# VHH binders against Outer membrane protein assembly factor BamB (bamB), part 1

All scores and structures are predictions.

Target 1, 360 residues: Outer membrane protein assembly factor BamB (bamB), of Alkalilimnicola ehrlichii (q0a984)
Amino acid sequence: CGGARELPDLSDVGDGVATETLWTASTGSGSASSAYALVPAVEGGRVYAADSNGRVTAWDAESGERLWRVDTGRELAAGPGAGGGLVLVGARDGRLLALDAENGEERWVSGLSSEILAVPQIARNIVVARSGDGRVYGLDGLTGRRLWIHDRSVPVLTLRGSSSPVVVGNRVVVGQDNGRLVTLNLQDGEVIWEAPVSIPRGRSDLERMVDLHADPLVFRGVAYAQAYQGELAAVGMGDGRERWSRDIPGHTGMAADSRQLYVVDDQSRLWALDRNNGATVWRQDRLQGLRLTAPVVIGGHLVLADEEGYLNWIAPDNGDLVGRDRHGRQPIQRPPVPDGDVLYLLSADGRLAALRLVED
Unless a header shows other numbers, all headers, positions and changes below count from the first letter of the chain; antibody chains are not in Kabat numbers.
ipSAE, averaged over its two directions, is called F for ESMFold2-Fast, E for ESMFold2 and O for OpenDDE. V2 adds 0.75 times the mean of E and O to 0.25 times the DockQ between the complexes of E and O.
[cut] marks letters that were taken out.
The coordinates of atoms that the task and the answers printed are left out; those that the model quotes come from them. Centres of patches stay.

## First folded at step 4 (VHH; framework vhh_5j56_2)

Design g1 (from d1 with S109D D110S)
Fold by ESMFold2-Fast, scan of step 4:
Structure g1 (fold): chain B 360 residues (1-360), chain A 125 residues (1-125)
Amino acid sequence: as target 1 above (360 residues)
Amino acid sequence: QVQLVESGGGLVQPGGSLRLSCVASGFTFSDYESYAIGWFRQAPGKEREGLSSISSSGGSYTSYSDSVKGRFTISRDNAKNTVYLQMNSLKPEDTAVYYCAADYELWGDSEYDYWGQGTQVTVSS
């Protein structure tokens, strides 16, 4: 009754994989909306994080000592992305900001066509950013000047096009609101290939929504994409040809290791699929009813965060729920960020924690 | 264990042709796992230069640097797990050690994880 979702009974579940807290910090006020993609970035021995009220901070990854903090004066909705000496943040008003990674000083600001809700990326001194209207931009990393723009296909009812483009080599992988996975040339934005992941089905706009809302995952030359109300597909990076597909809709996201793809479906069931052929290896249903983040592979373990502040640890070989540990009581809305044996966890209220796996 | 072995280098006169081969072991050119294979060269006193790349997946995409476009052709034979570089209209400035490299990512942005030991190409009269 009333509208509250029934939570699973996990009272029999013990503590998860042992972690040591290296340090904790506050990003400020946290995230103003669950639609915002405010995630820590780890680059060059530093951790960067942003809050909705415009603060961007850098910490030393080992010690957690604050290196710099700046106030951009803008409502930030995406980022940071870090690389090439830059820290990139996207604002609700469509402004993309590039900050100097060394000191946080603004290097340039560029305006995009709509709000920025996807984490900006940089490779080969080219910044790739997506606006909420579905457009993808390639910008010069030195100046912020537009190099190219990729306009979306005919729009359907969408979740505001918040999936982040993925840059791999000289290619940009984009999940589109029409259910298509597109790969662009990083240098000029030309389409290299397009692959249908899901075909709209049904009579209403809501029934026909097939937005690739989850970030595509690229692993060992294969792109994986999951449609909101459709299929999960594995597509070859070289040719855009489908290798396999499964009827596993969702919007949460994926992770992979050398043997398996881990994917969350629209019921918060966790699947492990054979990467070669998409065959089910195992499925873990005990987390149904929780709002989960995408799975993360770290140190031979699989972990998912949830709306109650838990890290849920799963054994990759059989899907067993190893245990769970609570890291505060605020929602964790974005997947924890792995770097080696350290996991960076950002809660909705702006609490940042660096957790190191304690191996046996 | 991944290994790349180049062959086919040698001495050739200006205007001549050579075909280099790169044999991969420890992985296969399959549609399941896609690799990018690239050819690079390094001449004495110069930076290493990327020349051409090909994906290992079906319907493979190729790329070429401006210095070799129209003269060099990259191809693959998946049954032999081999990538070739056909070099035509060779010039003295093509003299270098030629390297084969492989990675899960496409050439142009990633540092390749696996490198061969190189094969010498000398273009001289």
Scores: ipSAE 0.010, ipTM 0.352, lowest interface PAE 9.9, mean pLDDT 84

Design g10 (from d1 with L106I)
Fold by ESMFold2-Fast, scan of step 4:
Order: structure tokens, then C-alpha cells, then sequence
Structure g10 (fold): chain B 360 residues (1-360), chain A 125 residues (1-125)
């Protein structure tokens, strides 16, 4: 933490993109671990958030009025995912819980093979969840009954936590701990294609760690995956063939717009790459030394949160650090969630804020 | 690199049928699990109107505007890299330039990024 690296001097940086705080709320006690993927979900005019002590809450997205709160009685480590009338949370003990989005009542609970550290997804009445042992499950959204399992062994040594599966159309995109990106059929879990992003190299197990720890990003028919100690690759969704790759390792995550991919490397340098060929457009190094969240594209702006409680605003066209705004002093460990012109920001202590971009 | 070319328009009598084709280049229909393809029209002096869309091949979601539901059918042919709009029971008010549009299937997107040049459909006795 503090002794191993120096924080950058950003005292010359002014205020960032102006935002209006629409409302604030508390999820409860917040997150017990930086490895937990507790992120707000926005769906149907509502915001859902969970804390690691077991509470799940729903608020009206416009007013911040609390609609319901339930206590699951479990240590929650992932979620919520929201959709299809359900709110999905994953527990440290491997339980996947589906709550009614209207009132928070438990619809079903299913046991997975190990801890759930990845945000569950739902599409077309199928719940997709990943357990820490590397298995990916397809479950019936109405009953929680298992429809299929994709069984893939994980390396003995891997990063704490795991990337969330991404559902696009009838495909499930999974970043594997073995450095491979795999795409499954949503209905039956059959492998459609598998692409190597990084191949283990080195003498020790630590040196051979090539975990696709960052969530894969799917944008306009291309899947992007970044290895912890390896490459960043762009892979066609149709056939799984590599379009380009770069030696840009990392675990933080990425975002895209129509022209560029924004990716954070293992030194907290922010890169903008041409999506067509992976060529560098710009790089912003001033945030080195900060523990950054994945970049977020909102309203033509680029923003990253950090462990000191700042939102760091970057100009997408040239990479200039526009400014910074502090939203409390607690770490922000997961990227803010965009919905239209509003950012939903969750701090490690459970403080939730709805921030609207201001153009006055 | 993505391009769309419409064809199949022309003059038809009320009650007649036409089949419009949209040929895609720069991507293939194996990529259509990630693509939304739609048909739109615009008549002189009127706003552009969305008519129909198809979002993926495996478990395809199709949608239709109320003005054409039951009369128009959207389909795809992966071997020809083509999306079709079958138009039945045509009315004079269906007279417009018809456009094919494509975008990647993105959650919450309201916009299409790639547009064809359009094909004229005229329904007249």
C-alpha cells in the first residue's frame, strides 16, 4: 500500500468535469475486501447495491428514495446484477441469491462450487455466474435450477478475485485464469470458440501467472481481454480470431468508444489505442502510483476513480488530465456505473452517490 | 469498413408486395450475434421512422413498429450476408425511401452507426 509506491503530485490539477449531486445514500457497512466485486446496478429506474455484511438495498434512481432493504444473512462478495425482474448477489460461501427486484423478497438460492467473486449476469431468463474455482454456470432465472456448467480448472496460483462473465446476444464471454478467452453458447454452455490471449512463460508459478483478471470488454463485435502478466488482445466475436495484440499487461480494466480503446496497465498508466489496429493514440502517465478503477466513458468524457476518493477526468481526444474532484476520503475500488448522464459512485465504506454531468 | 447497400425498391400497386435486400460488407453474419440490423424509412417532409430490427441469429429478437406489424417481416440469410424486409399488403402511405442500418448490439443503445444510401419504394395505382 503506502510504503511500496509514491503517490503522484497532482496539486497543480484543478477541478474536473462539473457534476451535480442528485442524492446520496448508504449501503450499510460497505465492502470487507478489495477483492469483492460489490458494484451498484442500475435497471428500470432503480439503483441496487449490496454490502459485504449481507444487506441489499433498492433506491429510486431519480430521487434516491429507498424502495426496499433486505438482510440476506450472508457475507456478500459480488453483485448485484439486475435484470428480468431479479436482483442477483453472490456470497463468499458459494451461494447465489436471486431477489425480487420489486420488493427484495428471496426468489431462490442456488449453491455453486466455491466463493462467488464475480458479478452475476442475467439475459433471456438465464442467470450466468462464475465461482472462484473457475466454473461458469447457466441457471434458470425463474427457479435457480442448473441448466449447464462450463467446467475449467484454474491454475494453482491466481489473483484474488475473478473477472465477471459478459453476456452479448446469445454468447457468454469468459476470461479464464489460464490466459484464454472463451465464448460459450448462452442456452447450453457449449464452447463456440476459445482464443489464447497470453501463454504462460517463466520459471516459477508466480512468473507464469497469466490470469485474465480484468473483466473482458465486448464492444461493437470485438472482445478485448488483458492478461495480468502478458498481453492485451482484440478478438473478433464471430470467430475468436485475434485482430491485434499489444504487450500491455494489467488487471484494472478498460472502456471503449467508437474510435478508441482505453486501458490501464500494471503501472497505472492510461493508454488510448486505435480500436482498428491497436496503435497508440496517446498515453497519460500522471496517475502512476494511484490504484485506479477501470475507465468509464460518459457524455463524451473519460473518468477513473482511485483509492484516495478522487474522480480523475481525462480528455478522450488527447489524454489531457482535465481535473480531479474528491468524493470523500474512502477508497473507490470499483468503476463508477454510468447511466445516461448520471454516474453512480460507491465508496468502500458503503457511501453511494448519484452524480449528474452539468453543462451550465 | 462496414458498408450497407440496399436494393429491391421500385413501383408497386396498392396491395402488392416487395422484398428489400440489405447486403453487408466489412463484417459477416457470423458476427451478427453482436449486431443489431434495422430497417427505417423516410417520406418527403416527414421524420425518419423505424420499422423493424433483428438483433442476433442464435435466439433472434425481432421487433416491428405498429404501422407495419403483421405486414412486414424481417429475416437474414447468413450465406449471402444479407438482411431482408418482406413487405406485404403495401399501401400508398408506405411510399418512402427505405434505409438499412447496422450497429453492434450494445446495451441501451438508441443509435445506429452505419447507414445505407436508401432505396425508393413507391406505392401508386
Amino acid sequence: as target 1 above (360 residues)
Amino acid sequence: QVQLVESGGGLVQPGGSLRLSCVASGFTFSDYESYAIGWFRQAPGKEREGLSSISSSGGSYTSYSDSVKGRFTISRDNAKNTVYLQMNSLKPEDTAVYYCAADYEIWGSDEYDYWGQGTQVTVSS
Scores: ipSAE 0.000, ipTM 0.214, lowest interface PAE 13.1, mean pLDDT 83

Design g11 (from d1 with L106P)
Fold by ESMFold2-Fast, scan of step 4:
Structure g11 (fold): chain B 360 residues (1-360), chain A 125 residues (1-125)
Amino acid sequence: as target 1 above (360 residues)
Amino acid sequence: QVQLVESGGGLVQPGGSLRLSCVASGFTFSDYESYAIGWFRQAPGKEREGLSSISSSGGSYTSYSDSVKGRFTISRDNAKNTVYLQMNSLKPEDTAVYYCAADYEPWGSDEYDYWGQGTQVTVSS
């Protein structure tokens, strides 16, 4: 007889922030695994989404009209990333595919050293991709030819999936499995700075697991990184120097506004911290026991999706649970994607919705 | 109140050099580590073009557009609250009004919150 984790009693919680459904679509079958990083990409007035069974689709962001759909013939595990006229998807077999954003035609395919579970990025005609073995690649956007590889020793144990590299200008921010945050030069992959977020401690490989599994967040010149069994740190982008740290382990992810950093810990408690010094402003515990996505800031509101298909709306100023709204019964496993006043929501079964905030 | 003031423009011959300065007031680079400062230009009848950017933080992250890479160098002097653009091997096509701009989000955005009034650079014989 197995046990299930205890779900919170939220029967007293009313409706959340009002939204208008602009359009809905289907990606196909959805995601085959919660370890897959299949998230919508919004770029140039278009929305792109991938299906585990190999389909990649583009829709007009305003109307929801399908512009193209292609079948890659591969089990897709990460992406899409979009930019520079390309749509990038990573396959479980280690293949990275670049599709033409205009029509979905394959431009190139490049082989990486293991499964691709992190969303590929592109900037300045350089594609940045991470394989499951911890390697980070810089590839030529036109050809898929390898420009550089960043390697490091990978611990024997790591979490399922990998954090996505974050590209900011000419720099690549990488959260590593050893608890270190590294910034690389985009053009040549050389290390610019390296900062310890959490240091492995203990005797066993399990005790030493400090993977920076959550995607790093870069906001107003500060990089934020959270370790699985360790610390949360704020690091200056210009110098790699720690500004502050807190003992708040987790793997879910973060969001920020001008005043506060919002972070989910390993118990699904939501914290708001002062961005300048890391001091706790508030904590919201009512969602403990749910499997939450990273928080999203949209229109002066905070929202987190969960495994039961809800959007949970939180007041940023005091952490109050404003309300919640159910968008189907399937899990939402990746954070909704904001673009202006529109939120793009992808459920595990492949249902895609464009929701516009309705304001007074 | 944030203000940016450009200086150092003028008339120069092809192959010549100029150093532009951007002085910030209403904030300091040591106080606003999150600021990115960028250089832009706009020639008559053309769209505004981004050229280079630098972080206001203790380190000096830099970026350059392909049109100026190898010829232009961006630097900062935090004690003077100033960002410089050293322009070498100037060409007639570099003729434009040059602007400095500042924003909280370094290099990821082409939209900047604070802009200077610009300084004219003319490269002509």
Scores: ipSAE 0.012, ipTM 0.293, lowest interface PAE 9.0, mean pLDDT 84

Design g12 (from d1 with L106V)
Fold by ESMFold2-Fast, scan of step 4:
Parts: C-alpha cells; sequence; structure tokens
Structure g12 (fold): chain B 360 residues (1-360), chain A 125 residues (1-125)
C-alpha cells in the first residue's frame, strides 16, 4: 500500500445529518488558490460571494435569486466581508474594494501595502483589513481613507495566506506571524494588549515558524489562538491574560459552544477541550489524512468539510462520527457558513449551496 | 493586580431596596469601551445565576435576566470606575451572595475572567 499519504477508510460510515438543499448557485470560476480566503458572507437576508476572476455576486438568502453581480476586473483573493451597507473584497494586487450592498456599485478603492489574503471586516463604519506583509489597516467606511495602521516586523518565512482579523465590539483581534495574539482599539489602532501564544524556537527559520495562520476565535470573552508549530492558547479578552494553553499545533481553525472548544490539529485530528481549563473531553481520529476545514457548530451538530467534497458530521457530546455526505467532488477549502438552521457551502469550483437542517 | 470589590449588601425587608457597588482597580473601563461587567448571585445549594450586565462599546448596552427585569437596574460611573446594581422590590428569594465579574463583552454568559469576593444580601420577613 503506497503513496505519500493515504486517505482514511471511512467505508463503514453512513449518511450524516439530514439536510434539504434550498437553492444552489454559481459564483463564477471559483478559487484559483487554496491560499485565497473566498468565503460567503451572510448579512441582512442576503448572501455575498466572490470568485478569483473578479466577480462579486449577491443572492437573496431565502430564495437564491440573484440580486446583482459585478465584475471588478481584479484577481480577488479575500472576502467578501459584509456590513454597514458595504461588501468588501481584497485583491491580489493589494486593492481593497468597497461595493454598495444594495446594487454592487463600487463606492471606493483603497491601496494596501501588499496582497490581501484575509477577509476584510467592517464594524462601526470602520473597515479592518490585513495585507500579506502583516500590516493591519483601519479605514473609514464611507471614503476608504486610512484612519490608522498597525505595523510589525514580518518574519522571513511565513505560511502562504494569513489569518483574518476578528472584530468584536470596539476591538480588533489579530493573529500575528510571530506567534503573538494582539488586540487593537478599533477607533485608533492602539494596542490594548499583546499575548504570546507561541514563542519561536529552533535554529532555522523553518523551525522558528510559529505563524498564527488559523483565524483566531473569540467566544464569550475569551480569544482562542492556535500556532502553526506550537501551542493553542485561551486568552481573556479584557487584558490578554492567558487562562490555559495546550501543545496542539495546527492551522485549520476552531469552533466553540458553551462547554467546549473544537480544534483541528496538524494531523487532522479533532479535539474537544473544556473551555475553562483546556482539558481533553474527547478526540476523534478517524478523519486523519483528510484536509479539513475548520469545524462549524450548527443546530446542536458539529460539521467539517474536506478536500474530497464531504461534510463530516460529529456529535459534540462524545465525538462520534455520525456520518458524512458528499456535496460534489471538488475540494471544500473554507468552512461552511452557518446562519440559523441554514449552512452555506462554497466549493473550490464556485458552486454555492444553501442547505437547511431537517431536524435537530 | 486586577481587582473587583463588591459592597452595599445587607439585611432588608421584603419590598425594600439596596444598591450594590462594584469598584474595579488595576484597569479602567474607559480604556476598553467593549468591556462587560456583570452581576451574578448564588444561594446555598443552588447554581450561580447571571442577573445583569453592562458594556460601553460604542454606547452603553445593558441586559437583565427575566427573574430581575423591571426590579433591578445596572448603571456605570466611569469617573469612579464603579458599576452599580440598584435592587428594588426585593423578595426573600433574592437572598444570596452577589458577585461582580468583568471581562470582554459577553452575551449574558457566566464566563468571566475577573471575579469579586461577593457581598451577602439577605431579605427577611
Amino acid sequence: as target 1 above (360 residues)
Amino acid sequence: QVQLVESGGGLVQPGGSLRLSCVASGFTFSDYESYAIGWFRQAPGKEREGLSSISSSGGSYTSYSDSVKGRFTISRDNAKNTVYLQMNSLKPEDTAVYYCAADYEVWGSDEYDYWGQGTQVTVSS
């Protein structure tokens, strides 16, 4: 039996959680790179999605009726982010575009210092965007004018792509390439606190790579960050105080509910940890060998998508693999987006599906 | 160095009122517009119950549990770095130790990073 990596034997696994397809649509040509953060945005009863060839489309979330589509003429690598009447997309050439959510008309374009590979965010009329060189920008939502910039030294070697900043209230949470989690004031970009999640160790640049490549997760007053080579840490949002840490490296991402943190490690093992102390509740190893998306909590279920086009359903209480369902044969490279009892799924080829859970 | 100190508890008759104070030291709420401060209580043999919270992210947001809504009000005095819980129309069932907690903005959860020592409230007939 050969090959560089063997896929797990899941032939004994049945169908997963029952879903109804409400509608399907095409975003265009899909994603040109697995490093691109092209993820559907759900906001105000609408779904927005972009393709890497420059198209941005809006659909009615309930019916799937296309409301508008525009061609930006740029290779898009990140977004959309939606809010405040805007749809935000980041381009490979460093241009950040703000489109009118109602009709897709370009409101403004702002140039950042490097390619945009992280989903732009907006809150309180302030746009937060990250460029590939590690800089984080606060821009005026109306004009695109720069309000502030957070700058840092960029490591010589980093993972391709970057984690998206997370905006919560008047705070911006950023996972840095140096293994630090930083929280900025949304209004002026000043550092509120900075916490080491993982410290670079080793003799070579490769050994010292501790990029916080996975998007940080903020849940009920705690920020969770996972290093590519290093630790997983839970940090209090108030002052950056570490509550606990675990040696669980990874780059895929996390989800949480009131009791547990769900995290994927660098071997595609799924862990459920007690949120208060980081103690292992359960671990599910059957998905090792698959390239997984971050877990998603929806309707009392846990779901992860994979490179073979499957949704893998896990019971949150005990980690049992409930079942799996194939949604095409193209990779699913970003986590499905939950909204109520509906899951929005975007495949690498640009197929978008709205799936409604049938029952709990 | 972060501390929360509750005060203002005591013995009151049913229908009476008390105002609890929570003084924060070691950090200022004005530095963190999105900070949440919550009031909780725990009676002997019962689980801890969340009552109310206040935040200042882009404006003051308040929440109340159904058991105290309309009877209790939370307020903030930023100059004193203090949060108050005004308790009106008290009932014997309100007898408990009352705790102040602070952390980033939370959705009525009892998961906070900083907790005070608690202050006893007894409502006797």
Scores: ipSAE 0.000, ipTM 0.195, lowest interface PAE 13.7, mean pLDDT 83

Design g13 (from d1 with W107Y)
Fold by ESMFold2-Fast, scan of step 4:
Structure g13 (fold): chain B 360 residues (1-360), chain A 125 residues (1-125)
Amino acid sequence: as target 1 above (360 residues)
Amino acid sequence: QVQLVESGGGLVQPGGSLRLSCVASGFTFSDYESYAIGWFRQAPGKEREGLSSISSSGGSYTSYSDSVKGRFTISRDNAKNTVYLQMNSLKPEDTAVYYCAADYELYGSDEYDYWGQGTQVTVSS
């Protein structure tokens, strides 16, 4: 029948944007599940990464020299998040751990109501974490004690994994399982505004699934949210009012630059939209059938990783597929992390690479 | 390579029971893979209706439409790579072609990655 997934023929595609490998490292055992949000964090000239078996490591971002490695003794499913002198990791058993960024020593451990599958965040000495049951917590960064909780029941059928809360200034942006985008006050967890991105429809729970599964993107005062079976919406950060929306459902994620929003739809088609009004600038369909990571903007280029270990390079101005480069044969399941002209790439088996764009 | 094959349909009298099976090949169910497997049906001249779903990720969430809740039960046997739909107290209104569908991590709008060919269920005297 015509519904089977078919991989694209990309045998005609040449090499992508040139990069030089600054260093490589291993996190240990890698990720035990594609639902885990184990991604490198870059903060203060350091790179932090965790593996599923409990190891958390810090490297010097420039040299790749290992600064510390600790074994937490827990199955880690999310993180690290880094900031405020802390490295935060979430465990499958619901424990949230705060480690000292300088030496990896445990500062505190706090228990949440269920597994932690979303990357914890920290800003202004407040840790924001989400548990798999849909609850969002604000914790004191110094002690790990609960400051507030935003309670949300999870539907019977949910997508595995959870979108990460996004902290911007004094606000926390949360994509909810009911298709709503919510902004909370960072200090007290009070709802500032709530905006519908998608409305449940259909008769079954499966048909009514409108989870905002992709991480919300906040860029220059606008929050972008994409529903699994609904719309893509641009919402003002100040007032929660919709600026525009498009019928472009998906789960993969987004990136933006000053002119365009780049979004992957549910067929793995890559769209470039005018940020101001949501009008289509271009669409690239050649990657249909691949499991893509969210797009990343780096050095005037657009890049997406895939399940076959490739970086797929796209020209932002016209959507042309510039080329592809394979970085191992293991899946890349989370977007590469950009920092200046360097891209940090973590493969499912725990291989970490720092790649610098080469200008010719 | 990836296939879903339904079986267990047939003719049954009102009030009877049937157990449908959906066998997956080319992929495996796992506690750490986020698969959602659903049962759907379509009667002649009607739109396709979702009936029940089960996830294979840790937690095994199940869901049922109001029309079948309390009468139908979804279950899985990961060792046999099979999902079942136990249908009890069948009514003439349950007559339809029944489909099994799977989506890796429940992705894609109304379009699942993989669908079976369907199995006919007829409830009549």
Scores: ipSAE 0.000, ipTM 0.109, lowest interface PAE 20.9, mean pLDDT 82

Design g15 (from d1 with Y104W)
Fold by ESMFold2-Fast, scan of step 4:
Structure g15 (fold): chain B 360 residues (1-360), chain A 125 residues (1-125)
Amino acid sequence: as target 1 above (360 residues)
Amino acid sequence: QVQLVESGGGLVQPGGSLRLSCVASGFTFSDYESYAIGWFRQAPGKEREGLSSISSSGGSYTSYSDSVKGRFTISRDNAKNTVYLQMNSLKPEDTAVYYCAADWELWGSDEYDYWGQGTQVTVSS
């Protein structure tokens, strides 16, 4: 129940992969919009989460004991990102906040050009953040001072929300609203390479909308990008050259293991593709009609959350629907966060659960 | 089960040359699965120093520290799952245990997930 669209018949599906609930907690009020990217961050034995009303909380990952909670006084729309001793949250008013990971104390606040709807990142003392107008910023992690800015080349019609930049080594991978995947130097924001994933076609802005809205995935030296109305492409991180592409549009996201790429298309069909050549290994269609989160690989299993509050478990080798377990009746709008054998699940109303995978 | 094994160390006189090899096992170098492999050294009483790195993909992406630039050359052979460090014009100050380290493509990062056991290089007369 809960959904307004026609749901698939899954009455024959049993329980999923066994999990033990380690602890549960509340973030406060949850998310005010499905466009917000409020996702738990796991770092240094701690879990961080934010709510739309401005609260940011830290818990001990093992026990679920609350370590600190602060009220930023702002409508938060993205984050947290955690690293380098900082917890980063982005606000609806364009402010990026850096909090001390130890106690939640505000270290700095920096203003960006538009609302922040993408999870901020930090690496090598450089904060990478994206504003809703498509700009990507590099900021000094100690002061919040702007080091560089990257602008999109041409204004285009885009989906509400924005994909998060991905930091790998000294590179920043950005999925642009014009269908291009761009890699920037983390230190100075210089473009290293650009790759067309999907080419805008048609005369209207709507017809030309090929936004790389799904977060790009970087896995073992390959960047994967999926266009809203276009293609899925695998691009080499070293040279920016396309390895393969498929006509599989979507905006939900991806996961990978050593053999396969798992991708959700615009009809909520789940595909497993050979990472080497993009050939279809299997496709699972039984979840059509559900609003799915990006797939997550954990402990040799594949799991996707949905708007009805279920975790849907899929066998990675053949695509079989193993089972489903309901974790409340509120939507799950962002992918669960894996850390070792533990899965962190955040519902739209702010309920956080730590689930430990039970070994088979 | 990911393992890196260094070889090629030994005793050499100043001005001499050595070629170190790093063989990876438990994972495969492929053209689409790129590893960044770095060479590091640790001399007695000193911190570990990064020397050079190479990506396993195309593009000839290499880096060198100022202390070895022009004297050392990093290269790879993906078919042999091996990375090499050619060391020329060796100096007594190059005496150290040399380590290779690997991770997925890491441009400008000093953080690596997998480390070898090290191979001793001694430059003395």
Scores: ipSAE 0.012, ipTM 0.364, lowest interface PAE 8.8, mean pLDDT 84

Design g16 (from d1 with Y104F)
Fold by ESMFold2-Fast, scan of step 4:
Structure g16 (fold): chain B 360 residues (1-360), chain A 125 residues (1-125)
Amino acid sequence: as target 1 above (360 residues)
Amino acid sequence: QVQLVESGGGLVQPGGSLRLSCVASGFTFSDYESYAIGWFRQAPGKEREGLSSISSSGGSYTSYSDSVKGRFTISRDNAKNTVYLQMNSLKPEDTAVYYCAADFELWGSDEYDYWGQGTQVTVSS
């Protein structure tokens, strides 16, 4: 449970945004590693979640009634991704599994070049998956047959884990270990454009780490990428041209609304930047010392989960810390998943909760 | 026995062209729905270098190392169970033994399932 740590003094902070617990469930055993990307998927009125011991479960999103549960017999490290009638999970041994969304039956299994630590995606009957060695695959959704492979050089020293590729229309956005953001054609894997976000500098391998470890964010025609040691950049989806950049390194992740980009830096400081020019609107420093998840925008509110089991609520207009609510004492290692006015929260031990915003 | 056999090597002048062939026997490419075939080379006193790959995909997705990009082209003929490497604008530094390798489950592994014995390419005047 909670232990002694050098945590910020937040004793003056009251309750956060009111939520109603619609239902709770267990995925089984939870996540065996903080490097695993085990996160709920919400699709077609259903919630899917996996545990690292091989279980994949589907629940009705409204009632929490279990629809199916299967045991894959594998150590699962990524997913699920859901869409096109499939539920996709990636295994530590490099196997990518496609399950039938209706009943959980295995439809196909495909082998990738190394461990799968990034959430698989599916669009237009094409599955996009990334292996830990940096390769990105396009697979046929019906058969799992390999359609294309994108292979790029991997630096000598990288962070454990991988950012998830993002599929938008007929494009795949990939944050690479070398600090470059690449956009591929979904159908054939051909490079459409490539943009440098950060350039390696320094004398040691550690000093030269510029991994785009945080998931890229695509919002309203702009791709946002943040380097582990380096820059945050906004890049046009159509042409790969940089719109603006800031020296705000990090690996946690981002969220956006119509006005602002919300980004967590390497000190767990939360920044709100003007999306058009990258100018700072506000910064909230009170959460320094916590291990934060990426910010989530829900119902006009901004929320970040942390390693102590809290949801931290921030006012989007001025960055004020509105309040905090504890949802157990186990770490929350991945951002909660929003769907309408409901937030799906998965704790490291496998506890899943569906929380509905109550007060308008 | 499963075998890969390279052919088409030889002596060529700088700026010349050469086409290598890799014929598979003991299995067919159509027997495997997921595979990758790669071309590698090794010059005396140097480590083996990966040059190009082609996957089983209908889109004929190909990959090339920076040292050969724009000069070499990989292709396949599944009916002949053969993969080709078309080498254009050859340079003295392209002199090496060229190997064909097959990976029937994964691409990018250091351990390919099957390797040919190699074919010598010499670029000199």
Scores: ipSAE 0.000, ipTM 0.109, lowest interface PAE 21.6, mean pLDDT 83

Design g17 (from d1 with G108S)
Fold by ESMFold2-Fast, scan of step 4:
Structure g17 (fold): chain B 360 residues (1-360), chain A 125 residues (1-125)
Amino acid sequence: as target 1 above (360 residues)
Amino acid sequence: QVQLVESGGGLVQPGGSLRLSCVASGFTFSDYESYAIGWFRQAPGKEREGLSSISSSGGSYTSYSDSVKGRFTISRDNAKNTVYLQMNSLKPEDTAVYYCAADYELWSSDEYDYWGQGTQVTVSS
């Protein structure tokens, strides 16, 4: 009993894994909505970030020196994605913008069918983007010309926001609002395989909400997908066949290392599962009541950010809460981005920090 | 530190057979990971051509290019971290350096991260 969220008592928890702040910067005004997927992108020794008011900025990853900043004049809701010499941002009005990674100059703009709330990606000169109506697009990286569209009907009720497509080799992995995980051919958008992760049940629209809202995780040839009111499944990338499944619903996201999958459930409990068979290794319940980001594996450590501005450090071997460190008082709404031994952290107000793991 | 080592190449007469082996180190086929391993060849003055691939995961999806389909077969032995290419009914046009390559279930020659040094196959009298 009790309907209200109660923050956990973590006053007994000391400092977490030691980090050194390499640099800090401001993206501008931050994020206007928790539904927006504004996440730093790290590519080619540069860091890119966008704000809701239309600014996109590039910094040198090592020094934090600003390389360029442009104002797109649009409310940005997703991105950036970076690669192939481009920086990609999605707008609330459905416009997908490709900027030159070198100088921020607009290369092209393409119109999608509804708001863009998922981080656009690029691989093999093909841009992959998802609109809020559930459509997934393949676009030519040079021109923004539409190469293919994958269209599926969406449920009447979905969670705010959209999971980002994941590109692996010549495949695009999409978590659909109908509880299915779909893999598409990157070149032509044709379905390679489709796997049910969760089946809608019940008579009300709310009871049938099985949105794969959490970003799918592809790790070493296995795709992991988690349904909002359903199952967590491990699916082989080569054949689309289920390897195992567990009744662990959620929407926050996942991370993996060579032996374990780390997943947050709908009660903000953190699970470590054996990747081979899905058996529980450990569960950490002390973070219940926090709004957590997806877990991140960095340098043999496991970390989750939260709405109070903390990084929460968990021991991967036993699930012990090692410690926590506060990085401002504003919410952290998206997972920190790892690159080598550096963690890039973006707060809701637009503060960006580059944190390096300290060797002791 | 992924390393791939090809072996089994050599001189063979037209219509003959060879079995190539690719031994992987720095990763395992029986770990919690899944890798795709592919066989490729490159003849003098030509671009590298993808021939066949196999996944290390359960289900073992295989693929073949039209030029070798029905003549070549790919297989794996996870306990030995080895992928084989059995080449039957060899033709002079099969003469090339043969490479194995590995990645996380990638199926394109352009995107494979790890390559062996190659083994020469010569089909001639």
Scores: ipSAE 0.005, ipTM 0.297, lowest interface PAE 10.4, mean pLDDT 84

